# VHH binders against 8-oxo-dGDP phosphatase NUDT18 (nudt18): the designs that were tried, part 34

Target 1, 325 residues: 8-oxo-dGDP phosphatase NUDT18 (nudt18), of Danio rerio (Zebrafish) (Brachydanio rerio) (q568q0)
Amino acid sequence: MDSQSSILEENLEKILRGEGLEFDSVAEQVDPVTLRKNVCYIVGAVIFNSKEEVLMVQEAKRECYGRWYLPAGRMEECESILEALQREVREEAGIDCQPITLLLVQEQGPRWVRFIFLAEETGGSLKTTAEADDESLQAHWWDRKSPLPLRAHDILSLIDAGLKYRRNPWFPVTQPVDFPCHVVCQRLFLTFISSRADADDRLWLLMSNNNTSHHPRLPIVVSFRTYISKAVSKLIEDCMPSSYISVHIRGILGVQHNGRIPGKTDGICFNTLVLLENTEEGAEIGSPPSLETDCYRWQEVTNQGLKAKIIERIKDGSVLPFQSL
Below, E stands for the ipSAE of ESMFold2; O stands for the ipSAE of OpenDDE; V2 stands for 0.75 times the mean of E and O plus 0.25 times the DockQ between their complexes.

## First folded at step 22 (VHH; framework vhh_7aqx_2)

Design h1 (from g1 with L107F; at its last look DockQ between E and O 0.79; V2 from the best seeds 0.79)
Fold by ESMFold2, look of step 22:
Order: C-alpha cells, then sequence, then structure tokens
Structure h1 (fold): chain B 325 residues (1-325), chain A 125 residues (1-125)
C-alpha cells in the first residue's frame, strides 16, 4: 500500500481504539475557549462497592439541602478531566478513586458538557457528618432499593448503565487522552453506507480537502451553539443542502483534552462516530450524497478488514453514548 | 419513508404465550438497534427490551427478563418479541421503535426516531 493510504488507515485504527490524534487546526484563526468564561465542563462518578451499592453524597447547597446525588462538580483551571473527577470524589465523598471508563457524555445546550465515569474506590474513608462542609454533608453507599431523597432522578439511568457496563461491557474502555486543544471541536468519523440489492454494502467516509495535508484527514468542525450536536448538523447543511439526509450521532470514539495552560488549552476534541441516512423515498442509493463544496470529499473504505470492523461497530452500537438534553 | 408495523397482538390467557412481529421498510434495517416498549392505560411508556443491529446483543427490562425473548431476521427486515408465561400485568399496547444509537434503555426516548402504531396485548385471568 502507498504511504498515504497506510497513514490514513493507521489513524483510523487509532481513533477507533480511542487513542486519539494530535490536534492540528489549519482553519481560519479561531479564538481559544476559556474555562468558566465560555465553556463549562462537569464531571460525575458512578462508583460501586463489592455489594454493588453506589456511592452517594448528601448535598449541602441551599437549593437541594439534604438530598442525595452522585459525586459531581465543575472542572477547575489547570487540571485534566481525570484529575477533576478524582478531586471532586475526594472533596465530596472522602473517597480516592481510579477511573475505569467514561459511561456517557452529556450536553445542555451551550451551558455545559458533563462527563460521567464508571470508577472504582482505591482508598479514603466515607465523609461523615462531623466532616460536613460546603461541598457535602456526608457520603454513603446506597443499596439502590431503599428510599432515598434524591436531588434529581436523572442519575438512576446513569447508575443502571454503570451496573450493566461492569457486568457486560458493550463498548471499549474509553478515557480522555492527553492532547492539547484550544477550541471545542469534533473530529468526525462520518460514515455513509451505500447499498445494492445484489452486492455487499459499500462504506464511505467524509474526508477533509485541507490545503496543507500530505495525506487524507478526518474533518475537524468547531462547535456551533452547543458542544457537539449543532456543529455536525451545520456541516451537513453547508455541504449537502440539497440532499435528504438524516444525521445520526452514534456516539463518541474518544475525548482529547489537556487543560494545562488556562485560556490556551481549555478546549476539547471529541472524536465522533456519525452515520448519515438518505431519506429519499423508494431509492437504494448507490453513491454518497453530492457535495456542494470543495472542502470535503468522499473516500470509500476498500480495506475489507477495516471496513468490517467499522460496520460491525455501527451495527453493534459499540460506542460511548452521547446525550443532548 | 421509514415504516414500522407491529402485528401479532391479541387476547391470551395468563400463563400463555404470544409472539409479536415488527415489520420494517424504508431503511437499512441491520444498521439499527430496535426496541420494544409497552404502555398500559394511565401509565408511562415502559422499555421492554432491545436488540442490536447484528442481533448479537440483547437487553431486557427486569420485569420481563427470562420470560420474553427478542430476535431479528435481517433478511426479512423484521424483529420479534416472543412473550412466554404471560401475566395480567403484561396487558398493554406494545410498540416497536428504531434506535439511532447502539442500545437505549436508560437515557431518553429522543434516541428513538420512529415508532410503530402499537398492537394491543390483553392477558386475561
Amino acid sequence: as target 1 above (325 residues)
Amino acid sequence: QVQLQESGGGLVQAGGSLRLSCTTSGFKFSYYSMSWFRQAPGEEREFVGAISGSGKRTDYADSVEGRFTISRDNAKNTFYLQMNSLKTEDTAVYYCARDIWGYSWGFSEEYFDYWGQGTQVTVSS
């Protein structure tokens, strides 16, 4: 294989494994994001003990005083996502932890993005009422059956996802990787499947036509009015406006963040798996949608091993879930 | 045009069995997970179970696990709910739904973009 095709395939494999790639934006100058000025990242933990009881903290805040929730809080300057998780669990529950995997990435419009982790206890002692402070009143292991006044019920599905992942993982371990990024953006693993009744499906990836690239690259899109969902839709509107296309964000393949230089590396790159669906009635589409711009091109995946791996990942839904609230 | 059509509902005695089908058209069936939901009068819609696009992964609500089985036939664009050991509590309208991500029983109905019209299942004493 020539060196350009081999490089592309190596990079695709890295993204599929959650390893990430060095971020390199060649687009027009885009101002860096700044934590707590125009981005807000929240971390939360699902932690079980040997009895499958879940770690809960009792809220000290006036608006939810005495109610229970998962350990959770906002990321601070100069820390990684994992450091933020470990700090929040220690502050609120008194527990040291080691992350196992992300379970869910959530966004609430432009206000915040939240990273929910499955993690394990590695030390510390449950916070008691004698240690109550502004962070929390105390921490307990909850059997998930006894009545408990919850701050909100959104955590019940998160706890259930954590239990199911422990028992039977359905996607590869996915943790944030240490790569600097100055904006919130996505590297799009954007797929289209063309079908014929008499042949195997063909798999297409959208590739960037960057003027500085010596090899094909996956598109990078900067966030637009949300952390994830609207930028993907805007790209489709810009390059395929005449096509009947539904956009399905299947999930997150990886998360890249560094956080070490406030105001310069406060961004995040999400590596996102997207499936496009042609919704034109009655047609089996043999080719990907026409592109109404020179910024992108379709690349067929002809390596049969890689093609099968990607298709199986799509069919099995083996990706970190994403939720837009 | 994406279409989902349930069939096989009806009246059955407690302890009996019933098989529901969801026939689909207008999309690449094997690339989508599919789910069954149900809704009894005056209650919220309840997840019953899901099956991945390949059919290799299934998941069930606790209330039906061990009694209900989901399967799919990708060549026929159809998936099924085999309901055994039926109880009066299983009485509901059953819906099939298309899941646009790998599986979805703990997050939001927003990940189900197409729904069938429903089929009534009534379990009598």
Scores: ipSAE 0.773, ipTM 0.893, lowest interface PAE 0.8, mean pLDDT 88
Fold by OpenDDE, look of step 22:
Formats: sequence, C-alpha cells, structure tokens
Structure h1 (fold): chain B 325 residues (1-325), chain A 125 residues (1-125)
Amino acid sequence: as target 1 above (325 residues)
Amino acid sequence: QVQLQESGGGLVQAGGSLRLSCTTSGFKFSYYSMSWFRQAPGEEREFVGAISGSGKRTDYADSVEGRFTISRDNAKNTFYLQMNSLKTEDTAVYYCARDIWGYSWGFSEEYFDYWGQGTQVTVSS
C-alpha cells in the first residue's frame, strides 16, 4: 500500500472516531475570527435527574424575565467549549455538571453557533430565588408535564433529543477536541456512493488537490458570510455541475476548537459528513460526478473495512446532528 | 425523480391491525432514514416513527410506542408501518417521508425533503 494511502486511511479513521486533525492553513487569506467581536458561541445543557426531570433556569434578563429555559450562555474568552458549559450551568443553576456528549450543533450563519450538550449532574445545589442575580433568578427540575412558562419552545426538541440519546445513543460520544483553528470552517468528509446491481457499493471521497501537500487532504471550506451549510453547496457548485447534484449534510463527525488565544484560535473546525447524490436520470451510477476543476479529485476508498465503516455510519445516521437555523 | 407512495390504508375497527407500506424510487433507499407522520383532521401533522437506513434503529412517538412497528426492506425500496391495537385517536392521514438528515427522529418537518401523498386510516369504535 502506498504510504500516502495509508496515511489517508489513518486520517479518515481518526475523523470517524471524532478525533481531530491538524488544521492546515487555508489557502485563502481569511482573517481570524474573534470571539464576541465577530463570532458568538453559545453553550447549552440538557441535564436530567434520576426522575427524568430536566434542569431549567428562570431568566433574569429583562427581555424574557421570569421565563424558563435550559441552562445556556455565551462563551467567554480563553475558555474551552466544555469549560464554558460547566461555567454557565454553575452560574445559572448552581449545579456542577459533566458533559456527556454533544447533542446538537446549531448555526445561524458563521457568526453564531450554539453547542447543545447532554450532561449529568455531579454536584452543587439548585439555585434559589435568594441567590438570584444577573445570570438567573432560580433553577428547578422540571417534570416536563407541569405548566412552565418557557422562553422558547425549541428546548422541547432538545430535551427529547437528550432523552432519546440516553435511551438509545444513535451516534458515538462526541466532544470538542483541542485543536487550534483560526476560522470557522468545515473539513468535508464528502462521500459519493456508486451502487452496482450485483456488486459491492463503491465509495468515493472528494479530496483536495493541493500540489504543496504530499498527502491527499480532505477539502476545507470556510464561510464568513453565509450559512455553513450553504458554503458546502457553493463548493459543490463550483467544482461540478449542480443541476443534478444533491448535497446532503448528514451531520458532524467531530468538533475542533481551542479558544485559548483570543483572536487567533477562536475558530472552529467541523468535521462534516456529506453525502452527495447524483439525481440525473440515466447517469452512470458507476462513477462520481465529473469535476470541472483540478482543485479536487475523487478518491475511491478501497480499504474494505474502512469502506464498510463509512457506509454504516451513513446508513445508520450515526452522526452528531447539525442544524442551520 | 424521487417518489414516495403510501398504501395499505383503510377502515379498521378499534383493536384491529393495519399495515401501511411506503414504496420509494429515484434514490438510494438504504442510505436514507425514513419516517412516518400522521395528520388528523384539524390537527397538526405529528411524527409517528422513524427507521434508519440500515433498519437497525427505530424510533416511535410515545403515543404509538409498543403498538406500532416500523420495518424496511431495502431490496424492495419499501418500508412499513405495522399498526396494532388501533385506537380511534389513530385516525389520520398517514404520510411517509424521507429524512435528509442522518437521523432526525421527527424533530421537525424541515428535515424531510420528500413526502408521499398520504393514505387514510380510519379506526371506528
């Protein structure tokens, strides 16, 4: 096996495990993002007690005073995503928690990202009205049945997701990994599967053709002005005829973030699983779509074990959900 | 072109059983999670259940859990909703839908890009 192929396979395996890869300098001169200046990250927690009650906090903010929401807040400078989560839960609810897994990543353009975690209580005490401050008025375990004036109903879906995951995890535990990134971007695990009636499916990955790199690399797409999801679509449109190509973001395989150096490492790299489908009638099912640029190439995954693993992930939907709002 | 078509609806007595089918075409069926929804008159469409592309994972609404079972036959590009112990409140138009997500388990209708036309299920007392 060519040393290059082996390295690629190893990297793919790492990504599939939720591990990170070193961020290679994006060819495009993109300015680094700065937390609280041009990007906003929010963390939120779904926490259940032994009675399957949900930890809720009463809002102290003027705009939603007295309404209830999940513990959630903005990340601060020089903290990791996990540290931010723990801090916010402590501040708003008085509870110490340990993150179990990411449940959902939400984005509203590249400048707003929310990380929702499933977490467990490890200590602390519920914040009381006597402890009310600017962070929250109080915290309560909600039975999900009793009337509660909610700030927003979107939390119901999040709570349901948490319950479902606890009952039957449908993707591997996924936590942010400490890898520095200066921009908000996606490393694309972009797949195309060609099915043959009597043969095993063929799996193709889109690879970046960088003459400077000795090894094939997964494409990285940076979006500063558009939704992260749209950035993927744009890349596809730029490299292949789009009229018969469907792009499906299936979810996230991993999240890379450091956050330790303000203005330098405040970026996030999402390892994103994408399924590309050719919807053209009569299209040759045996090969991926033709590329109109030399910047990318299709690489067939010939390792049977790796191929099976990737296909299984796709079929099972065992990826962290990613939602564009 | 992606197509979804429901079948198997009809009139059934309370306590009875019915099996719905959704036949699909125009896409690689096994790579997509599929879901059932239903809409009763005057009510919003609600999630009934889902099945992963592999068929290994299923999810159900609480209202149908233990009574309904979803399965799929990838060779036939078809998935099913077996409805047992039917109740009058199960009366609705049932829709099948393709999940564009890996597995959205009915979070929102926005995660589904193709829908069937629906099949009427009426449960009489």
Scores: ipSAE 0.813, ipTM 0.915, lowest interface PAE 0.5, mean pLDDT 92
ESMFold2 (binder alone), look of step 22: mean pLDDT 86; pTM 0.884

Design h2 (from g1 with S108T; at its last look DockQ between E and O 0.84; V2 from the best seeds 0.81)
Fold by ESMFold2, look of step 22:
Structure h2 (fold): chain B 325 residues (1-325), chain A 125 residues (1-125)
Amino acid sequence: as target 1 above (325 residues)
Amino acid sequence: QVQLQESGGGLVQAGGSLRLSCTTSGFKFSYYSMSWFRQAPGEEREFVGAISGSGKRTDYADSVEGRFTISRDNAKNTFYLQMNSLKTEDTAVYYCARDIWGYSWGLTEEYFDYWGQGTQVTVSS
């Protein structure tokens, strides 16, 4: 066990616990993203009362006037994701809330990223029609059965996911952590599983060979003007072009964002769990795919406790879901 | 290379039971969650239930909760759907599917990359 292996294992444990890591520079210089110029972040809340009714707001916007939806809205400058959530719920529904966990992160290409939270009421009073404004007309608890004219049906799956998580969580509580980032990017927990006869599976992680760093680092891929999901595939094509690899984004281990300095810290780093599958027979037994670059290397996870934790996260899909629309 | 094959469908009277199997090959089975879907004539395909790679977690559609049980045998690369207290509404073609997302909780079919050919289940009055 050398000092590099110990540092790596400590960092991997932090990422698995959702604590995040200090965001370092990326190899290629990319201009910082700027909120409301070239990125748009949306927050939304799933909140239940003691009767398992869900908090809904009645839309005031002309195109969906009188229709109902989850409390949701755009993140504003100088606020964290959690601050945006709490502000939107208070503004649209009159309710104070505290986040329990992210339920889903969604992307719509370069158009927006949406953060859906399970949260709990901590105070406030439902917005009444007397308090109607341009943001919303009123808020109500919905029994999830009575007819209600919805703005869109996309929220039904989110409400169901919130109810199921509340009853029986299937991934660890995951909330955004306060680390600044200047780009939209992913730190990749990029895994490969190899097998040998009469032996346990071996777990491999892709690591960066940054010559200016004394510590092993997970790869970072930037998605400044494209789908976040496509950035992983580009990395695979760059470093494993001769191999036929299926890329399975299993989900998110953590979300890092700060937002405090407009135009400098408006980015987000996702710590993303990825499983690679080589579907063609003929790969060397017990070996990960050949790398055709010196930018990366495969690192076997030999610590059995850490290996078991990672493998169970993979096998049980115990990660925050990430959906590309 | 990746193959999914359903079996065990057939004709059964309402209130009866059937056990479906999905045998898999060509991938590391225990690293993937698996799901059952069904499709009745003239209807869209609907989620029935899911099981995680280790088998420790399961989820079911409301319409089958309490009547259907999903299990898996990772040594045999096979997972199962035990259907009890069958109703005529359960008549459908049943499909197994591999989940690349890791564990589905009812979102969309787009995260299932391989599907079986289906097995017919017919429940008579």
Scores: ipSAE 0.797, ipTM 0.907, lowest interface PAE 0.7, mean pLDDT 87
Fold by OpenDDE, look of step 22:
Structure h2 (fold): chain B 325 residues (1-325), chain A 125 residues (1-125)
Amino acid sequence: as target 1 above (325 residues)
Amino acid sequence: QVQLQESGGGLVQAGGSLRLSCTTSGFKFSYYSMSWFRQAPGEEREFVGAISGSGKRTDYADSVEGRFTISRDNAKNTFYLQMNSLKTEDTAVYYCARDIWGYSWGLTEEYFDYWGQGTQVTVSS
């Protein structure tokens, strides 16, 4: 195995484990994002007690005064995603918590991202009405059955996801890793599988074809003006005839964020698993779609162990869910 | 072209059993999680259950947990809904759907890109 192939395989394995890679400069001169200026990050927590009650907070904001929601709030400057979560849960509920895993990442355009965590209580005491402030009025453990005036019903799905994960985790624990990024972007783990009737499936990855790089790199797409999902589609459309190509974002393998330097490292890099499918009737199933640009190339994964691992991951759906709102 | 077709619906007495099938074509079946939904008259469509592409993971709505079982045969491009201990409230049109995500557990119908035509299940008292 040439040194380049070995490096690639190692990097792929890191990504699959939810680890980060150093951010490579994006080809496009994109201005760094700045938290609370041109990007907004929200953190939310699903926390259960021993009775499977869920931690709820009563809203103090005028727009939703008296309504109940999960502990959630905006990230502040110079804090990590995890620090933000812990802070918000403490401020709104009076509870100390430890994040277990990301449950869901939601986006509404690249400028609004919400991170929902499953977390556990580690201490503190429920916020009472006597402790009401601008953060919240009070906190309660909700049995999920009793009537509660909810701010929004979207939390029901989140709570359900949390319960399901606790009972039977379907993806590896995924937590943000400390890697600086200046933009909101996706590192694409973009796969194409070619099935052969009498042979093992072939697995292909789309790679950036940068002459300046000493090793193959996964493509990075910047999502600043469009939905993250649309950015992926655009890349595919630019690279290959798209009339018979379906692009499926399967989920997130990892989240990279630093957040320590305002306006410089406020970006997020999502390691995103994508499955590309050729839906053309009669298309040669043996090869990935032809590329119309030299900026990218298809790389076959020949390592049998790695190939099997990736395919299994796809089949199991064992990825962090991503939702575009 | 992607196709999904349900079969196996019918009339059954409360306490009885039915097995629904969803036969698929036009895509690599084993790479997709599949789900069952149902819609009762005058009600919204609701998630019933899901199975991962590998078949290793299944999930069910609370209302059907312990009574319904989902399985799949990737060699036949078919997955199933075994319904036991049927109740009158299980009366609905049952739909199969393809999950475009890894596993969305029925988070939203928007994550399902292809649907079957549905099969009627009627449970009489």
Scores: ipSAE 0.796, ipTM 0.907, lowest interface PAE 0.6, mean pLDDT 92
ESMFold2 (binder alone), look of step 22: mean pLDDT 83; pTM 0.853

Design h3 (from g1 with L107F S108T; at its last look DockQ between E and O 0.75; V2 from the best seeds 0.77)
Fold by OpenDDE, look of step 22:
Structure h3 (fold): chain B 325 residues (1-325), chain A 125 residues (1-125)
Amino acid sequence: as target 1 above (325 residues)
Amino acid sequence: QVQLQESGGGLVQAGGSLRLSCTTSGFKFSYYSMSWFRQAPGEEREFVGAISGSGKRTDYADSVEGRFTISRDNAKNTFYLQMNSLKTEDTAVYYCARDIWGYSWGFTEEYFDYWGQGTQVTVSS
């Protein structure tokens, strides 16, 4: 096995496990993002007690005063995503928590990202009205049935997702990993599966063809001005005819973030699983779409174990959900 | 072109059973999670259940849990909704849909890009 192929396979395995890879500087002259200046990260928690009640907090903000929401807030400088979550839950609910997994990532352009966690209570006490402050008025375990004036109904879907995951986890535990990144970007695990009659499926990955790197790398797309989801589409449009190509972001395999150096490492790298499908009638099912540029190349995954694993992840939808709002 | 077509709907008495089918074409069926929805007259469309591309995972609405079963035959590009112990409140137009996400399992209709035309299921008392 060519040393290069082995390295690639190892890297792919790492990504599939939710681990990070070192971020190689993107060729594009993109300015670093700065938390609370040109990017906003929000963390939120779905926390259940033994009675399957969900932890809710009553809002103290003027705009939504007295309404109830999940513990959620903005990340601050120099904290990890996990630290931010724990801080917010403590501040708003009086509860200490341990994150179990990312449950959902939401984005509204590259400047706004929300991380929703499934977490468990580890200690603390419910915040009471006597402890009301600017963070929240009080916290309550909600049975999900009793009337509660909600700030927004979007939390219902989040709660449902949490319940579903607890009952039957459909993707591996996924937590942010400490890898520095200066921009909001996606490392694309972009797959194409070619099916042959009476033969095993062939799996192809789109790789960056960088003349300077001796090792095949997954493409990285920087999203600064557009939705993260749109950035993927743009890459595809730029490298292949798009008229018959369907691009499906399946979800996130991993999240890389450091956040320790303001203005330098405030970026996020999403390892994103993408399925590309050729919808052209009569298209050769045996090969990935032709590329119009030399910047990328298709690499077939020949390792049977790895191939099977990737295809299974695709078929089972065993990925962290990613939602563009 | 992606196509989804429901079949198997009809009139059934309460307590009876019915099996719906959704036949698909125009895409690699096994790579997509598929879902059933239903819409009663005057009501919003609601999630019924879903099945992963591999068929290994299923999810159901609470209202149908234990009564309905979803399965799929990837060789036939078809998935099914077996409805047992039918109730009058199960009366609705049933739709099949393709999940464009990995595993949306009824989050929002926005996660589904293609829908069938629907099949009427009427449960009489």
Scores: ipSAE 0.804, ipTM 0.909, lowest interface PAE 0.6, mean pLDDT 91
Fold by ESMFold2, look of step 22:
Structure h3 (fold): chain B 325 residues (1-325), chain A 125 residues (1-125)
Amino acid sequence: as target 1 above (325 residues)
Amino acid sequence: QVQLQESGGGLVQAGGSLRLSCTTSGFKFSYYSMSWFRQAPGEEREFVGAISGSGKRTDYADSVEGRFTISRDNAKNTFYLQMNSLKTEDTAVYYCARDIWGYSWGFTEEYFDYWGQGTQVTVSS
């Protein structure tokens, strides 16, 4: 069916461009997540001035009083991720900002998901000690060389990533898009590469079988109350239990969130690029792993332009990184 | 089975050059970014540089920029570290590593699932 293939390919292109897709329902009966009840989202900003100094805030919290960190804080009810970023930077540093791109998405177990942005100053004035409050004591531009007592050193690699992205972006600008989602989940670009001697590699995508819809769709895996990476691994255990499969979450193609209705739209859909590796049989594997359910099927990507785009993203790591701590 | 093996280490005088190789097997080499790290005694492992799967992109630590060059030969499943203008501070065990999250933008060991056994580079004054 050419019309179904054309619809699938257009949807894949949208996801590759970071545009997202309206969220499909999930098969499981899962209650929506609720911000500050069973999910916690943190935003953080890497912002440079014209001298490549980075915006830092001095912590007011008792346990790290006087130590310095990036502007960062928890997302509040009824906010988009971007609104949370702008509010936190304004509250802690006095600076107005606009995002340039997400730099990293992190999870720490079930505790929180953190969104680190590269952003640019668009207004405001640095918070002074005269304006100190419970959010922060002050804000300064740091030359990245002078001694500064840091709350934690994890931010040094984030600052470095921000500098490198400004100088030479290695993945497309990726920003959250305005689509509601009721669960924390991933829409999977789950790829397998098969090889034959002296022939081009073949690219396979895992598709969900949904007999109530004539459209082939990418699988959705719900991460509610578990690590995001573990949700993908559970799908692999269910579908391919006999295969020696390593799951490589290469990164994020897009982030979908809305946040407008507490308890109904507090979820996030990550469009993720995943590469499967069969570690038993080496580099010369001619077919994708056997599926032990009828819930999914392998679809070869035969459109050469689309295939090349996906393979390029895989080979060059041209995706927003995702880190499970 | 995934294997990474460094070679080409040795003794060299300051100002000299050395070329390291990392030969790989058991995986689809061109689909993975690869990195060099080094570790001096009593120090943590330090990122040296990285190369994307296609070879289109390279990145280097500031301490080696302009002196070291990474390249890869996907037909031979091998990538290289050409080290020029060596300094005594470059003395370390050098490791190659496979990147599982794509192209590394910095030093984060959690992005690397397989490491070579290391090759010693000693730069004498």
Scores: ipSAE 0.755, ipTM 0.891, lowest interface PAE 0.8, mean pLDDT 87
ESMFold2 (binder alone), look of step 22: mean pLDDT 86; pTM 0.889

